# Miniprotein binders against q9h3h3, part 282

Target 1, 235 residues: q9h3h3
Amino acid sequence: EDGFTAEHLAAEAMAADMDPWLVFDARTTPATELDAWLAKYPPSQVTRYGDPGSPNSEPVGWIAVYGQGYSPNSGDVQGLQAAWEALQTSGRPITPGTLRQLAITHHVLSGKWLMHLAPGFKLDHAWAGIARAVVEGQLQVAKVSPRAKEGGRQVICVYTDDFTDRLGVLEADSAIRAAGIKCLLTYKPDVYTYLGIYRANRWHLCPTLYESRFQLGGSARGSRVLDRANNVELT
Short names: E, the ipSAE of ESMFold2; O, the ipSAE of OpenDDE; V2, 0.75 times the mean of E and O plus 0.25 times the DockQ between their complexes.

## First folded at step 21 (miniprotein)

Design PS5 (at its last look DockQ between E and O 0.86; V2 from the best seeds 0.81)
Fold by ESMFold2, look of step 21:
Structure PS5 (fold): chain B 235 residues (1-235), chain A 102 residues (1-102)
Amino acid sequence: as target 1 above (235 residues)
Amino acid sequence: EVRKQFEELIKRFEQAMELIEYLLELAERAAKNGDTIKARIILYIAESMAEQARKIIEELKKLAEETGNEEFKRMAEEAKRIIEEVEKRLKEVQEKVEEALS
């Protein structure tokens, strides 16, 4: 009975994608301007629709930081979607393995670490640490949702190039932890997003591939990372 | 007990219909912007929600049959008519998006 929570969140994310973004682009903006930009646009104060008293007067869908090495490459998403539709009508089984193969075949390999934080200092501090890691080159690209009119938790997304490259995914987790992040992280390959596959889907697929929990007595990285599909620890 | 259960299912069905209509508006907006990839994502979500709404209708019909309540039977039949109309619009939006692809 989750009340279609995942679908509501997805709808809001789709709407946000289509509104203007606030972007710090290290490819065209000097790194020395980052601290002033962060102070001007803290995610706990940037409002979704430009409320009075907000630093923004226009709607903001996302706040994003692009690293100097960021090269946008979503892969063959159009081909992925066409193949997905053909697969569903073919009668062949749909499994995590078939999703992985579709992603590989169409080069839609990106994914993201997600964290959910309440508005306030902890969110703004976490975002600032992530944004600096992106500009310094430890991470490639990240975004954070603005403050919603209804309030509630906000999300930071930290992208990686290849969800099949476990080392790269774990390196991003380590960089996030080095930025001082101690909350739960979950990892979702973009293939699930591009196919509209959320929890409670009819194939019982789990879109969350990894979980990362901060643990002082854990691995050398300072986190415990679990592969959700195989229920095994990677660290 | 059964009436409360029936009313909760109706509430969930109505919530699903409202969200599907919103999703269809978003899909049309994405299509107008030329973003057919986004439009397809939104439509995949709407299809999944329509499937879930059909399961709710199956449960409404089960409760109506088990109680013999004619009011429940009429409400379940009305819910079926509503989702048939929403599914028709969903297919129309899907066809519009596929046409824009080329």
Scores: ipSAE 0.742, ipTM 0.878, lowest interface PAE 0.9, mean pLDDT 89
Fold by OpenDDE base, look of step 21:
Structure PS5 (fold): chain B 235 residues (1-235), chain A 102 residues (1-102)
Amino acid sequence: as target 1 above (235 residues)
Amino acid sequence: EVRKQFEELIKRFEQAMELIEYLLELAERAAKNGDTIKARIILYIAESMAEQARKIIEELKKLAEETGNEEFKRMAEEAKRIIEEVEKRLKEVQEKVEEALS
């Protein structure tokens, strides 16, 4: 990746968070309407800024699906940020363990599996599979970035409630694989996002906790999951 | 070639400056929307980018010293002036955001 791609993508994501979202909420909308909604708003055709001829006339930051069990709880993010600033001022060493403890203390435990796909049929099909898994209760919540003007890769984010629950993280990986997704997945806790910690951070912290690679004919999960911190395979 | 390396570092520096300017704009927007969490995230990224820019400047200075090239020395000093100005703006935006959200 050339230059500051991760930080640039983070800036674009922050900008997108401030624009309107296209949301299918399974708590208020019948599951039978999902197919029509997916057909109306395929991610490869929904444009970030509402270009002429796109399904959306206005800017769209994200396309999202909320499951029946979805409860938005981000914990005490403000307290987390204040503690982080105080920690930096103290000059104490900052480690992955430090961030984990901060996350636990402030109940900021959410994380996400990430996949990057080129615009097109494969992306739309992948998204449809994920959206169905969310509506069916196999996953809690997911979002996908709309198409950029430059036609770059789009990202699908699949969230879990607790990055410290290894079993829950692995179950989400299994559900993603069951939906037919075969690309590389990376798992990142949201605590790293809330503290602005990306690839080029000064503390040399790796924001990726897990990596999942597709495996044919292997374990019931259809993937190999690597713990990046310990360099150990979990499956 | 040393010249090619120097030019690549300058390019990276310019990219960092452009990204910081964009981040500062986004932080002000987030603050206007009353989103304290978002504003802080954006500013943390901007601080990280400023640190990366400082590292690039140190590499530029090193190459300029090793080659004795006066042009490279001037360019490295200019980059230092630019980052100092950007860091000043970053601090001003931080103060403005904190005041607006208090």
Scores: ipSAE 0.849, ipTM 0.929, lowest interface PAE 0.5, mean pLDDT 93
ESMFold2 (binder alone), look of step 21: mean pLDDT 84; pTM 0.790

Design PS6 (at its last read DockQ between E and O 0.91; V2 from the best seeds 0.87)
Fold by OpenDDE base, fold request of step 22:
Structure PS6 (fold): chain B 235 residues (1-235), chain A 102 residues (1-102)
Amino acid sequence: as target 1 above (235 residues)
Amino acid sequence: EVRKQFEELIKRFEQAMELIEYLLELAERAAKNGDVIKARIILYIAEAMAEQARKIIEELKKLAEETGNEEFKRMAEEAKRIIEEVEKRLKEVQEKVKEALS
């Protein structure tokens, strides 16, 4: 990522959040319908703005799958933002620890594993694996970006409830790897998103807490997870 | 070489301004939709981009001073005027969002 790419992608993500989502909700839809839904809306063919010939005629911001245990709980995001603005005004030093404490105080603890894939069969296959893992209860919730008009990589986001729960974060990595995904994964807490903290931030904060690399013949998990803050391998 | 560097900085500045304009549009849309949380996120990104733009301007000024090129000085001053106007608009949008929170 060079220049303002991260901030541009963030802007596009914010725009996408405001458009309708294509959702498979396992709480209300039988699991037996998942395969038909995946076949109808492959992410590589679903277009951001409902282009002619796409499965969708209307704009789609995200394609998402909700598991049986999914409960939307983002904590006190408004309180978090207010506290963040007050902190900036105070001129006090801001560290990764500061953000962690803010997140804990306001119960904004969600985070996500991210993977970027080119449009095509590999993306659709990866998404199908993730969607199945969500419906089967191995993961709670996931979303994938639709195909952009200009093409480019699509992002799959797999959420966890608590970025401070290292075991939960690692379990999600394992489930992703079990679904057959071998690409690089990065883990980002949502607190960084809610506070608009990306690569080009004045505090030099890194929003990526963990990195997962696939490893053949490695641990039973098939991945090596690095704690980026401490530069320590967790697996 | 110095001219090339200056032109690259100008290009980056223009890209930053374009992104800020887009972000401001998105923030207003989010606010109109009642999504104050989203509006704040977008504005935080816009603030970060404005700060980056100011850093670019300082680099432009430095290059202009080092070369003594009056054209470069004028262009750096113009960039400063542009960012000041955009920051004013950013503050106006921020106040609107703040009012919606009260």
Scores: ipSAE 0.863, ipTM 0.934, lowest interface PAE 0.5, mean pLDDT 93
Fold by ESMFold2, last read:
Structure PS6 (fold): chain B 235 residues (1-235), chain A 102 residues (1-102)
Amino acid sequence: as target 1 above (235 residues)
Amino acid sequence: EVRKQFEELIKRFEQAMELIEYLLELAERAAKNGDVIKARIILYIAEAMAEQARKIIEELKKLAEETGNEEFKRMAEEAKRIIEEVEKRLKEVQEKVKEALS
């Protein structure tokens, strides 16, 4: 009985998307400025609504880093959403295979690794490692939520460009682990986000495609990665 | 025991209604910003919550029938009236977003 936690967090993320973002864009900002920017805007201290004493005076929805090679490409999201609505009226069954095909057809292939960390030094250190990996070119795009008024766990999202490219998704997992991050990671294809599919969905779809757990002395990439849709270990 | 079960269902119904109201506000904000994709995402989530609320109402009605409790019956009927009003507002916001697609 969790009171629709996933859907509430989704609503908060939608609101955050529409507020201003703090962005370090390596395409237009020298890499030498990254350290100062990270010190000015630690995610444990940047507040969602601009609290007194915080480094930001206005609301911040997300703190983000764009890599030198970042080339935005959302795919045909408008077409995806239209086809989704038509599919629902067609009476055809909706399955994970249906979602995969819809994503492929409309070229909406991006996805993200997610991690949740309590506010504090661990969060700020993890974010700094991710941000450096992005600026150095091992990752392309990442964002982190700011500190909420009531506190609570914050989220880091690390994007990949093609959830069907298993090697690319696993390479991003390895880059995250190389930054010293040992917590649970979960992977969600963006098609689920663009179609508003969360825990309380009538099709019983599971939006989490992969889980990554850090394993000492394990795989070459230091992770055990489970494919939740096929119940198969990838590593 | 049945009263506790009924009260838990009412609490979940109220949580769903509050979340839908917030989502409708966000969808209108996204539409005003011209972000039709975002507005549609938010409305998909609101639709899912309305569906959950309808399932909760069916369970409330089932408990009212099983117990013969007239107070439970009146509360289930009031929940139905509330969701019907909310679904009407949801439809109105969906139409507004569709117009923005032009």
Scores: ipSAE 0.862, ipTM 0.929, lowest interface PAE 0.4, mean pLDDT 90
ESMFold2, look of step 21: ipSAE 0.847; ipTM 0.920
ESMFold2 (binder alone), look of step 21: mean pLDDT 84; pTM 0.796
OpenDDE base, look of step 21: ipSAE 0.862; ipTM 0.934
ESMFold2, fold request of step 22: ipSAE 0.856, 0.841, 0.862; ipTM 0.926, 0.917, 0.927
ESMFold2 (binder alone), fold request of step 22: mean pLDDT 84, 84, 84; pTM 0.798, 0.795, 0.794
OpenDDE base, fold request of step 22: ipSAE 0.861, 0.862; ipTM 0.933, 0.934
ESMFold2, last read: ipSAE 0.858, 0.845; ipTM 0.923, 0.918
ESMFold2 (binder alone), last read: mean pLDDT 84, 84, 84; pTM 0.796, 0.794, 0.796
OpenDDE base, last read: ipSAE 0.861, 0.861, 0.858; ipTM 0.933, 0.933, 0.933

Design PS7 (at its last fold request DockQ between E and O 0.87; V2 from the best seeds 0.86)
Fold by OpenDDE base, fold request of step 22:
Structure PS7 (fold): chain B 235 residues (1-235), chain A 102 residues (1-102)
Amino acid sequence: as target 1 above (235 residues)
Amino acid sequence: EVRKQFEELIKRFEQAMELIEYLLELAERAAKNGDTIKARIILYIAEAMAEQARKIIEELKKLAEETGNEEFLRMVEEAKRIIEEVEKRLKEVQEKVQEALS
């Protein structure tokens, strides 16, 4: 892998965050309108910059679905960043435990399951399944990246409220699997994102806490979840 | 073989510099939009990339010294000048973001 691929993708994600989002908000929009919205804005056809012939004429950073129970509570991210900068200045060792403690102290506990899919029917179908699960209250919030000009893989992010709640993380995996998704999933706490910690970081921290692999005839969840930090299967 | 390795490292260095410049542009945009959280994230990535660029320079320097190639030594010194200028720009953007937080 090109040593800067993760950082490049992070830069593109940050750029996308600053552009308008296409949002279906189940708190204000009837669930009966979801199918029409999904048909109007299939992720494989929505383009990042509003290319001619796309469903969107203007730039779109993300396509998102908010569930009825969704509350944007990111905690004290500014305090987290200030504490992080102070910690770096101190020269104290930085470990996964350090980041966990910072996250807890500042109540920055959100995380996400990530899946990467090629543009096309399989992506649109996966997104429709996730969007339905969000609107039905099995998941709180999800987003998908629009189609890039180069036609690279698109990412679906499914959020959980607390990366320290193993049961909540596993429940979200189960809901994703129930939606018919069989690809590899990785779980990343948002604290790593907020602190700019990616794969090639100076502290050799792994931003992926969990990995979910689909398995036929396996657990009732249809997946095996690996704790990457401890190299232990949770399911 | 050594020449090929050196050229590959130079290419990687150039890619790192291009990404840092893009990140700095994004950070300034985020700061102008009042999104200081986003600006800080972008700057952390830029700092990490600058560190990677420094590591590449050390590898380039090692290859240049091992070969005694004067051209390679000159290219290493040029790379050092480039990264120093980028780090200066990074610091300036950081200071602007910190001022916005005060």
Scores: ipSAE 0.863, ipTM 0.934, lowest interface PAE 0.5, mean pLDDT 93
Fold by ESMFold2, fold request of step 22:
Structure PS7 (fold): chain B 235 residues (1-235), chain A 102 residues (1-102)
Amino acid sequence: as target 1 above (235 residues)
Amino acid sequence: EVRKQFEELIKRFEQAMELIEYLLELAERAAKNGDTIKARIILYIAEAMAEQARKIIEELKKLAEETGNEEFLRMVEEAKRIIEEVEKRLKEVQEKVQEALS
């Protein structure tokens, strides 16, 4: 394994979660203010720790946009974690079906489309397109990491409410593509995140449920989406 | 040949140890903030890393025994000592987080 890259990124994300966020909240802020906010806080220029010359003077963990209809509900995560710990002591086998059932039972159904881009115009343009899609109601909530290292990739996360609702996940993919995004997207259910399951897990589980690849003249959605667990194309 | 393989495994072990140390600090920070959900996530990741570090030690032992190299054997014993201390600290942080759940 390559120095535990996924686990390092997970640790950095956990730290970022606990620092202040820059949030555009369409539930309380007029949509007409979005363009000015995007110009003030481009993700390629907002620094993780408030470097001199950046638009932020203090640490920023995430830059986020909440849609007008966003209603957060993480579900019964504490119950999920307790059941997970009990399950591991039971000796029962742990499979992707096990995780799906735990998620359903505890109503921890959210998940996210992920994309990775280098700092610069393409990142800022992609983020602006996603942020507009959120404020316009095609997407519900998204976040982007700030710049931590010169030349290091940054991540945009676009959340969906229910990873078991394939139509809803595919609609989010379509909205992302309609914003002009052409890079690879991967989809991860939040149940894997809440249980700390990354690449180096002992069950050899794959936390990526779907992959989306852009196709210029293929589907009406502009995507080819594969279900990684069943090796089945959804589009 | 075997020396390069041994050195790569040592580097991976050291990376795992540094990551666990960082994760334990983050878990304590999350617990102090009252975020026991996040503290448990972080500790699950730390446990996974400790398991990976133990697997690396198994590979190091295999290479050390294949060569009979005393330097390699000493490094394996040092790695065992290090992971034992890290696992002790991991247990202490887990107990702190469990107390916060009460």
Scores: ipSAE 0.855, ipTM 0.925, lowest interface PAE 0.5, mean pLDDT 90
ESMFold2, look of step 21: ipSAE 0.854; ipTM 0.924
ESMFold2 (binder alone), look of step 21: mean pLDDT 84; pTM 0.802
OpenDDE base, look of step 21: ipSAE 0.861; ipTM 0.934
ESMFold2, fold request of step 22: ipSAE 0.853, 0.823; ipTM 0.923, 0.909
ESMFold2 (binder alone), fold request of step 22: mean pLDDT 83, 84, 84; pTM 0.790, 0.807, 0.802
OpenDDE base, fold request of step 22: ipSAE 0.862, 0.860; ipTM 0.934, 0.933

Design QK1 (at its last fold request DockQ between E and O 0.85; V2 from the best seeds 0.87)
Fold by OpenDDE base, look of step 21:
Structure QK1 (fold): chain B 235 residues (1-235), chain A 102 residues (1-102)
Amino acid sequence: as target 1 above (235 residues)
Amino acid sequence: EVRELFEKLIKLFERMMKRIEELLKKAEEAAKNGDTETAEKYLEEAKWLAIKVRIIIYILEEMAEQTGNEEFKRMAEELKRIIEEALKRLKEVEEKVKEARS
């Protein structure tokens, strides 16, 4: 990905956060309605700006599914940002360990598995699998980007509560794989997002903590998970 | 591509700041009317937008560092001043809401 592609995607994501979301909330909506909702709002057909003939007439930022156990807790993100600015001013060395400690101190521990898929049946099928896993309690929360005017890949984000909980991160990968998803997955802690740290940064920090590759005939998990920081396979 | 991103970030910043100002005004009005719950809701939304505005600034600072473009640096510094002023106002409104609750 050449240049500031990640920052472009970040800007688009932040703009999308300001527009209305299509949400299925399993806490308030019966699980039996999920299939009808998925059929009504397939991600490949929902358009970012509500184009004529799309299921949505108005702009949609994200399509999301909330599980029964979903509780939005982002920690002290403001405190995290203040501490980050102070750290930069101090001239102290900044390492992945430094960011981990900042995240722990401010309780900003959420992260997400990311997958990029072209619009179409494969995307809609992947999303349906993820949405079912969320409603069934195997995953807590997920969202997918709507179709852009220019086309391009759509992103599915599957969140976990704690990027420092390796077991929880691996369990989410297993649930995604069990939903039939075979594409490359990358795991990114939200702390990097909140600090504006992307692939190209002055500190040489890698915002991708884990990578998951599908494996045929391998372990019961159906994937190989690589710790990018240590270059060690976990699975 | 870099210039396009820069312009996109500035437009996004402007939109977010406009929304923050609207939310702060609504929170103040709600607090004045004794609707502290509504005021707190508006404040929480404003706080999240402030977080996102800071992300925009961080991206601009990194763009400035990588490109050596002094325009990007100056803009990042200007935006930082603007959000700091908005955060002061946010704190003032938060105190008004606390006073109205009490």
Scores: ipSAE 0.882, ipTM 0.938, lowest interface PAE 0.4, mean pLDDT 94
Fold by ESMFold2, fold request of step 22:
Structure QK1 (fold): chain B 235 residues (1-235), chain A 102 residues (1-102)
Amino acid sequence: as target 1 above (235 residues)
Amino acid sequence: EVRELFEKLIKLFERMMKRIEELLKKAEEAAKNGDTETAEKYLEEAKWLAIKVRIIIYILEEMAEQTGNEEFKRMAEELKRIIEEALKRLKEVEEKVKEARS
């Protein structure tokens, strides 16, 4: 399973994308209904394929919360993919700067903070905190994977709208920490996902742009954020 | 193992292509009946699936590159031909929906 672990997860995530989602959409649903929804669909109990006795009888790919101001704009992903293919035939070197420019040119600027938690109270509590932060406007949109039959860790994804806006990405990290999240966070721009670029790639690109680690004796935010591309601590 | 990933990607590709064809048929039928809002929703979903099919192909190409496996390379080339044909069909349906709007 070594060498292509991220690609296995990507395949499973793309399959999950095609199954029904459980969505709390603050744009059409009053915020006062959030607590009841969270209690009905805790991610540690919502099953991937609808096991008997779970709160869902049908498959669920993702559980998601959309904030009041969520305005989906993925940019020109089809154009991004076409330009990527042309770039590869051009003979020009492929570098982190090249990927950044492609993302900017095609307005494919979204990215996400990721965290992995074992099923149970800690996962459900973390998700509830993130979901509240989204509905209250501190975060834009988030999703969490349901419980798989094999068990193992589940993933929470917290999206930001512009990975080139470092301040905005760090503000999202702070909002996640304010919700009481203390585990490791990694940040990945969506451009790498849309181009199928994972850690073991021929160009030696690093799809993880930032890592955030909680610090006990740190600043008010408590994060130590490392810029993986430049190997520089930001906090 | 890499063989397991290959088989997962092929099954996922087949599932996505089947859904794309279903969506294009539904979009075309909705447009013929004047329901361009529904047709546009089906087309948008089909376009997103085509994006994901491209990702599958990119993963297969990288697997072929890293392993030197000619089967993976031949499969990536075949899947690329299939999605290219589906994209032509998608464009044709887009034109029909555009005509139905005006």
Scores: ipSAE 0.869, ipTM 0.933, lowest interface PAE 0.5, mean pLDDT 90
ESMFold2, look of step 21: ipSAE 0.867; ipTM 0.933
ESMFold2 (binder alone), look of step 21: mean pLDDT 84; pTM 0.809
ESMFold2, fold request of step 22: ipSAE 0.868, 0.869; ipTM 0.934, 0.932
ESMFold2 (binder alone), fold request of step 22: mean pLDDT 84, 84, 84; pTM 0.803, 0.812, 0.812
OpenDDE base, fold request of step 22: ipSAE 0.879, 0.880, 0.878; ipTM 0.938, 0.938, 0.937

Design QK2 (at its last fold request DockQ between E and O 0.96; V2 from the best seeds 0.89)
Fold by OpenDDE base, fold request of step 22:
Formats: structure tokens, sequence, C-alpha cells
Structure QK2 (fold): chain B 235 residues (1-235), chain A 102 residues (1-102)
């Protein structure tokens, strides 16, 4: 992986955030319309810039599904950033514990399971499973990146409200696995994103707290979740 | 690759800052017209863009640290000054909106 691949992806994500989103909101739209919406906007066919022959004629930043219980609570991200800058200036040691405490203090607790999939049927099927799980209330909110011109993998993000709630993080993994997804999952708190902390950083902080691997043996829906900070299996 | 990222980040910063300026102007106009709800909506969008602009700066600072590139360092410092000024303006507009709501 080229040294700044994560930062490139972050720049693309921030650029995508400025463009319109295709949203299915279960709070305002009947669940019975989900299948028609999924058929109309398969992520493998929706293009980032509205290419000819795509379902979208205009740029699309993200395709998203909001569940009934979705409440956007980002906390005090500005206060978090100010405290981070002050901490850097102080010369105090910066640890994963420091970031956790900053996140708690400023109520910036959201995080996400991430999966990267090649464009095609497998991506569209995975997204349909996730979207259904969101509408059914097993997950709160998810988004998927549209197809890029250069191709490459598309990302599905499944959010949780609190990265410090291990049970909630594991429940979301279970729901993703129940939707039939077998690829590698990584969990990243949003606090790392808001502070510009990626895999290669001067503090040697790892923004990935958890890794989920599909388990072939035992339960057809099983995963092994690794705590990356402590190198301990949680499941 | 590093240079491409740098150029991409600068272009993104410029786009975001232009939008922030537009949003602040729209928020002030809405506040003057007594439309505090619309003003608050524009301010909220501006605040989120300001957050993202800071992320760009943090990435540039990290790139500067890892590469030792003085151009990246200088640019990060310049962009930091720009966002600090914009944040001051944002606070001033927020105060005007609060005054218009009372």
Amino acid sequence: as target 1 above (235 residues)
Amino acid sequence: EVRKLFEKLIKLFERMMKRVEELLKKAEEAAKNGDTETAEKYLEEAKWLAIKVRIIIYILEEMAEQTGNEEFKRMAEELKRIIEEALKELKEVEEKVKEARS
C-alpha cells in the first residue's frame, strides 16, 4: 500500500461529502419501497459523476440508508479539534487512551465498520443485505461509495453510535454477517478521521480498533473479531 | 503520488473555503431577513466544512512531518491562518443569528 493511500481515500471521501447523496430514509419512506429503490440505484451502476448510461445523471457523493432509529449525533467535533491542537502544542504524550478520552469528553463516539468490494453483483448483493438490515432496525445507518471512473473497490460503511460500547460494535458485526457478508471488516472510530489520523502517523496510532474475519467453521454467520489495540480475540 | 495528494488537498481546500464564504453570506442575509431557521441551516453546513478543512490541514501537517517537505509545511501554516479567520467570521455570524432569534 503506497504510504498515503488512506489519505487519498480520505480526500476522495471528503470531496464526495460535498456532492448530493442518494438516500433511502426509512423514517419517511415505507419499507416496501426499499426493493424498488435498490433496483433503481445499484451501487455498482451508480457513477460518482453521473456518467452516460448510469442510473444517475448528476454527481452522487454517497448512497445511504437511514434506519428508523437514526439520529445524527456528531458531538462537539469543533471542540475536539481545538483540544487536539492544544494537546499537540503542549508536547504531552499522545496515546490511544488520550484519543479515547478526548472522544468521550467531546461526545464524539461514532464509529464504523468498513468493507471494500469490487464493483459488481457481490457488491450490490452486500449493499442490499445491509440496506435491509438498516430498514429492519438491526443497523442504524449505512452508506456506500458510488462507482468511480477509474474503477477500483467501493466502500460500504456501517455506523455505530459508540465505539466504546464493545457489545454494540459486536452486534453490528453480527448483523453484517447475518446479511451474508463474508469479506474482511475493519472498525474505525470517527474521532481518528476528524483528527486526520491515518495508518501512517508520527504517533504510531492505529485508527483500526477491530478487525472481523468470517469464520467458515461452526455457525454459518460466525466471525472472529480481533481487538487490534490489545491483540485479543473478542469472539 | 505524494505530490498528487498535495495538489488534490489544496484544490479541495479551495473548494470548501469558497463554499464556506458563500454559506456565511447566505446566513447573514437570512438573519437580516428574520429567517433564522435558514440562517442556522447555512451555519451548520459551514461548520461541517470548517471541520473538514481542518482535517485537510492535519493531513498536510502529517505529510510535511513524514516527508520533510518545507512546501507542505508552509502551505499547512498558511491554510491554518485562513481557517482561523474564517472561524472568526463564522462566530460573528452565529452571534448575529442568535441576536435575530431573541
Scores: ipSAE 0.875, ipTM 0.936, lowest interface PAE 0.4, mean pLDDT 93
Fold by ESMFold2, fold request of step 22:
Structure QK2 (fold): chain B 235 residues (1-235), chain A 102 residues (1-102)
Amino acid sequence: as target 1 above (235 residues)
Amino acid sequence: EVRKLFEKLIKLFERMMKRVEELLKKAEEAAKNGDTETAEKYLEEAKWLAIKVRIIIYILEEMAEQTGNEEFKRMAEELKRIIEEALKELKEVEEKVKEARS
């Protein structure tokens, strides 16, 4: 029905990127201040545009936590985009392998685990757990969307630095689960985002690389992770 | 709906390009005052906005492909021309900032 839902969300995310962020940066802020900061800015109460009664009087695009070891390196995204445009005019087929190679060649290797939660205690509790995991060094960087006026689901993004390192991506999933998160997680490499490739694309590419489902017993990592590109369970 | 997405993307493009113009002016001013570190920060923000503008164009191109809508296709082509011109200006400012760096 609505074939462009992801594109609507992408446009909203890009608009949010341009507005102010609320950031706890462990590289410059003592870890002992984290709990007070979390209590001041719960994502279910921080409003996108500074509604009356919210803790923020200004618009907030994102709430983010940077870990002490966070060292951002986005790679050559401009070169990636140029190569992508050249590839499309070349007549060569576009496949998951082609995108992986573009990402490697231009060192655009980051990706993110995503979860969507309704506003309320569960969201705030999940975010607090993720933020603590980041400050403690089990995760490197995360962000959460603020509350929209309609009160729809909010998103938590937990970044990893190399989507081609499957063990590293699975370790981030494990750290998320150790923080008490039990909802569905999906993993999307940033290369798809930078190239504007979403679910219903002409190349039939799958932008979601992994899905993680929490299971209540038996698994070595507490997760059942599916490789969506190859339809293979990893755990 | 598809029309609403189109309008949203155009408004976002306009907002981003206005910011790019502001950043390029600020980068030149900072470089003129000898503050090349600040000028480079403005240029990096402008480059990231240009990346996002290209994402908008890619989305419009896919919308045109899936719907067969010639208006979306023509708009994507026009926006591409606009960003290409802005990138030429960005490169010129970047060169001025590098020259100011000693």
Scores: ipSAE 0.865, ipTM 0.932, lowest interface PAE 0.5, mean pLDDT 90
ESMFold2, look of step 21: ipSAE 0.859; ipTM 0.928
ESMFold2 (binder alone), look of step 21: mean pLDDT 83; pTM 0.788
OpenDDE base, look of step 21: ipSAE 0.873; ipTM 0.936
ESMFold2, fold request of step 22: ipSAE 0.856, 0.849; ipTM 0.926, 0.921
ESMFold2 (binder alone), fold request of step 22: mean pLDDT 83, 83, 83; pTM 0.786, 0.789, 0.784
OpenDDE base, fold request of step 22: ipSAE 0.873, 0.873; ipTM 0.935, 0.935

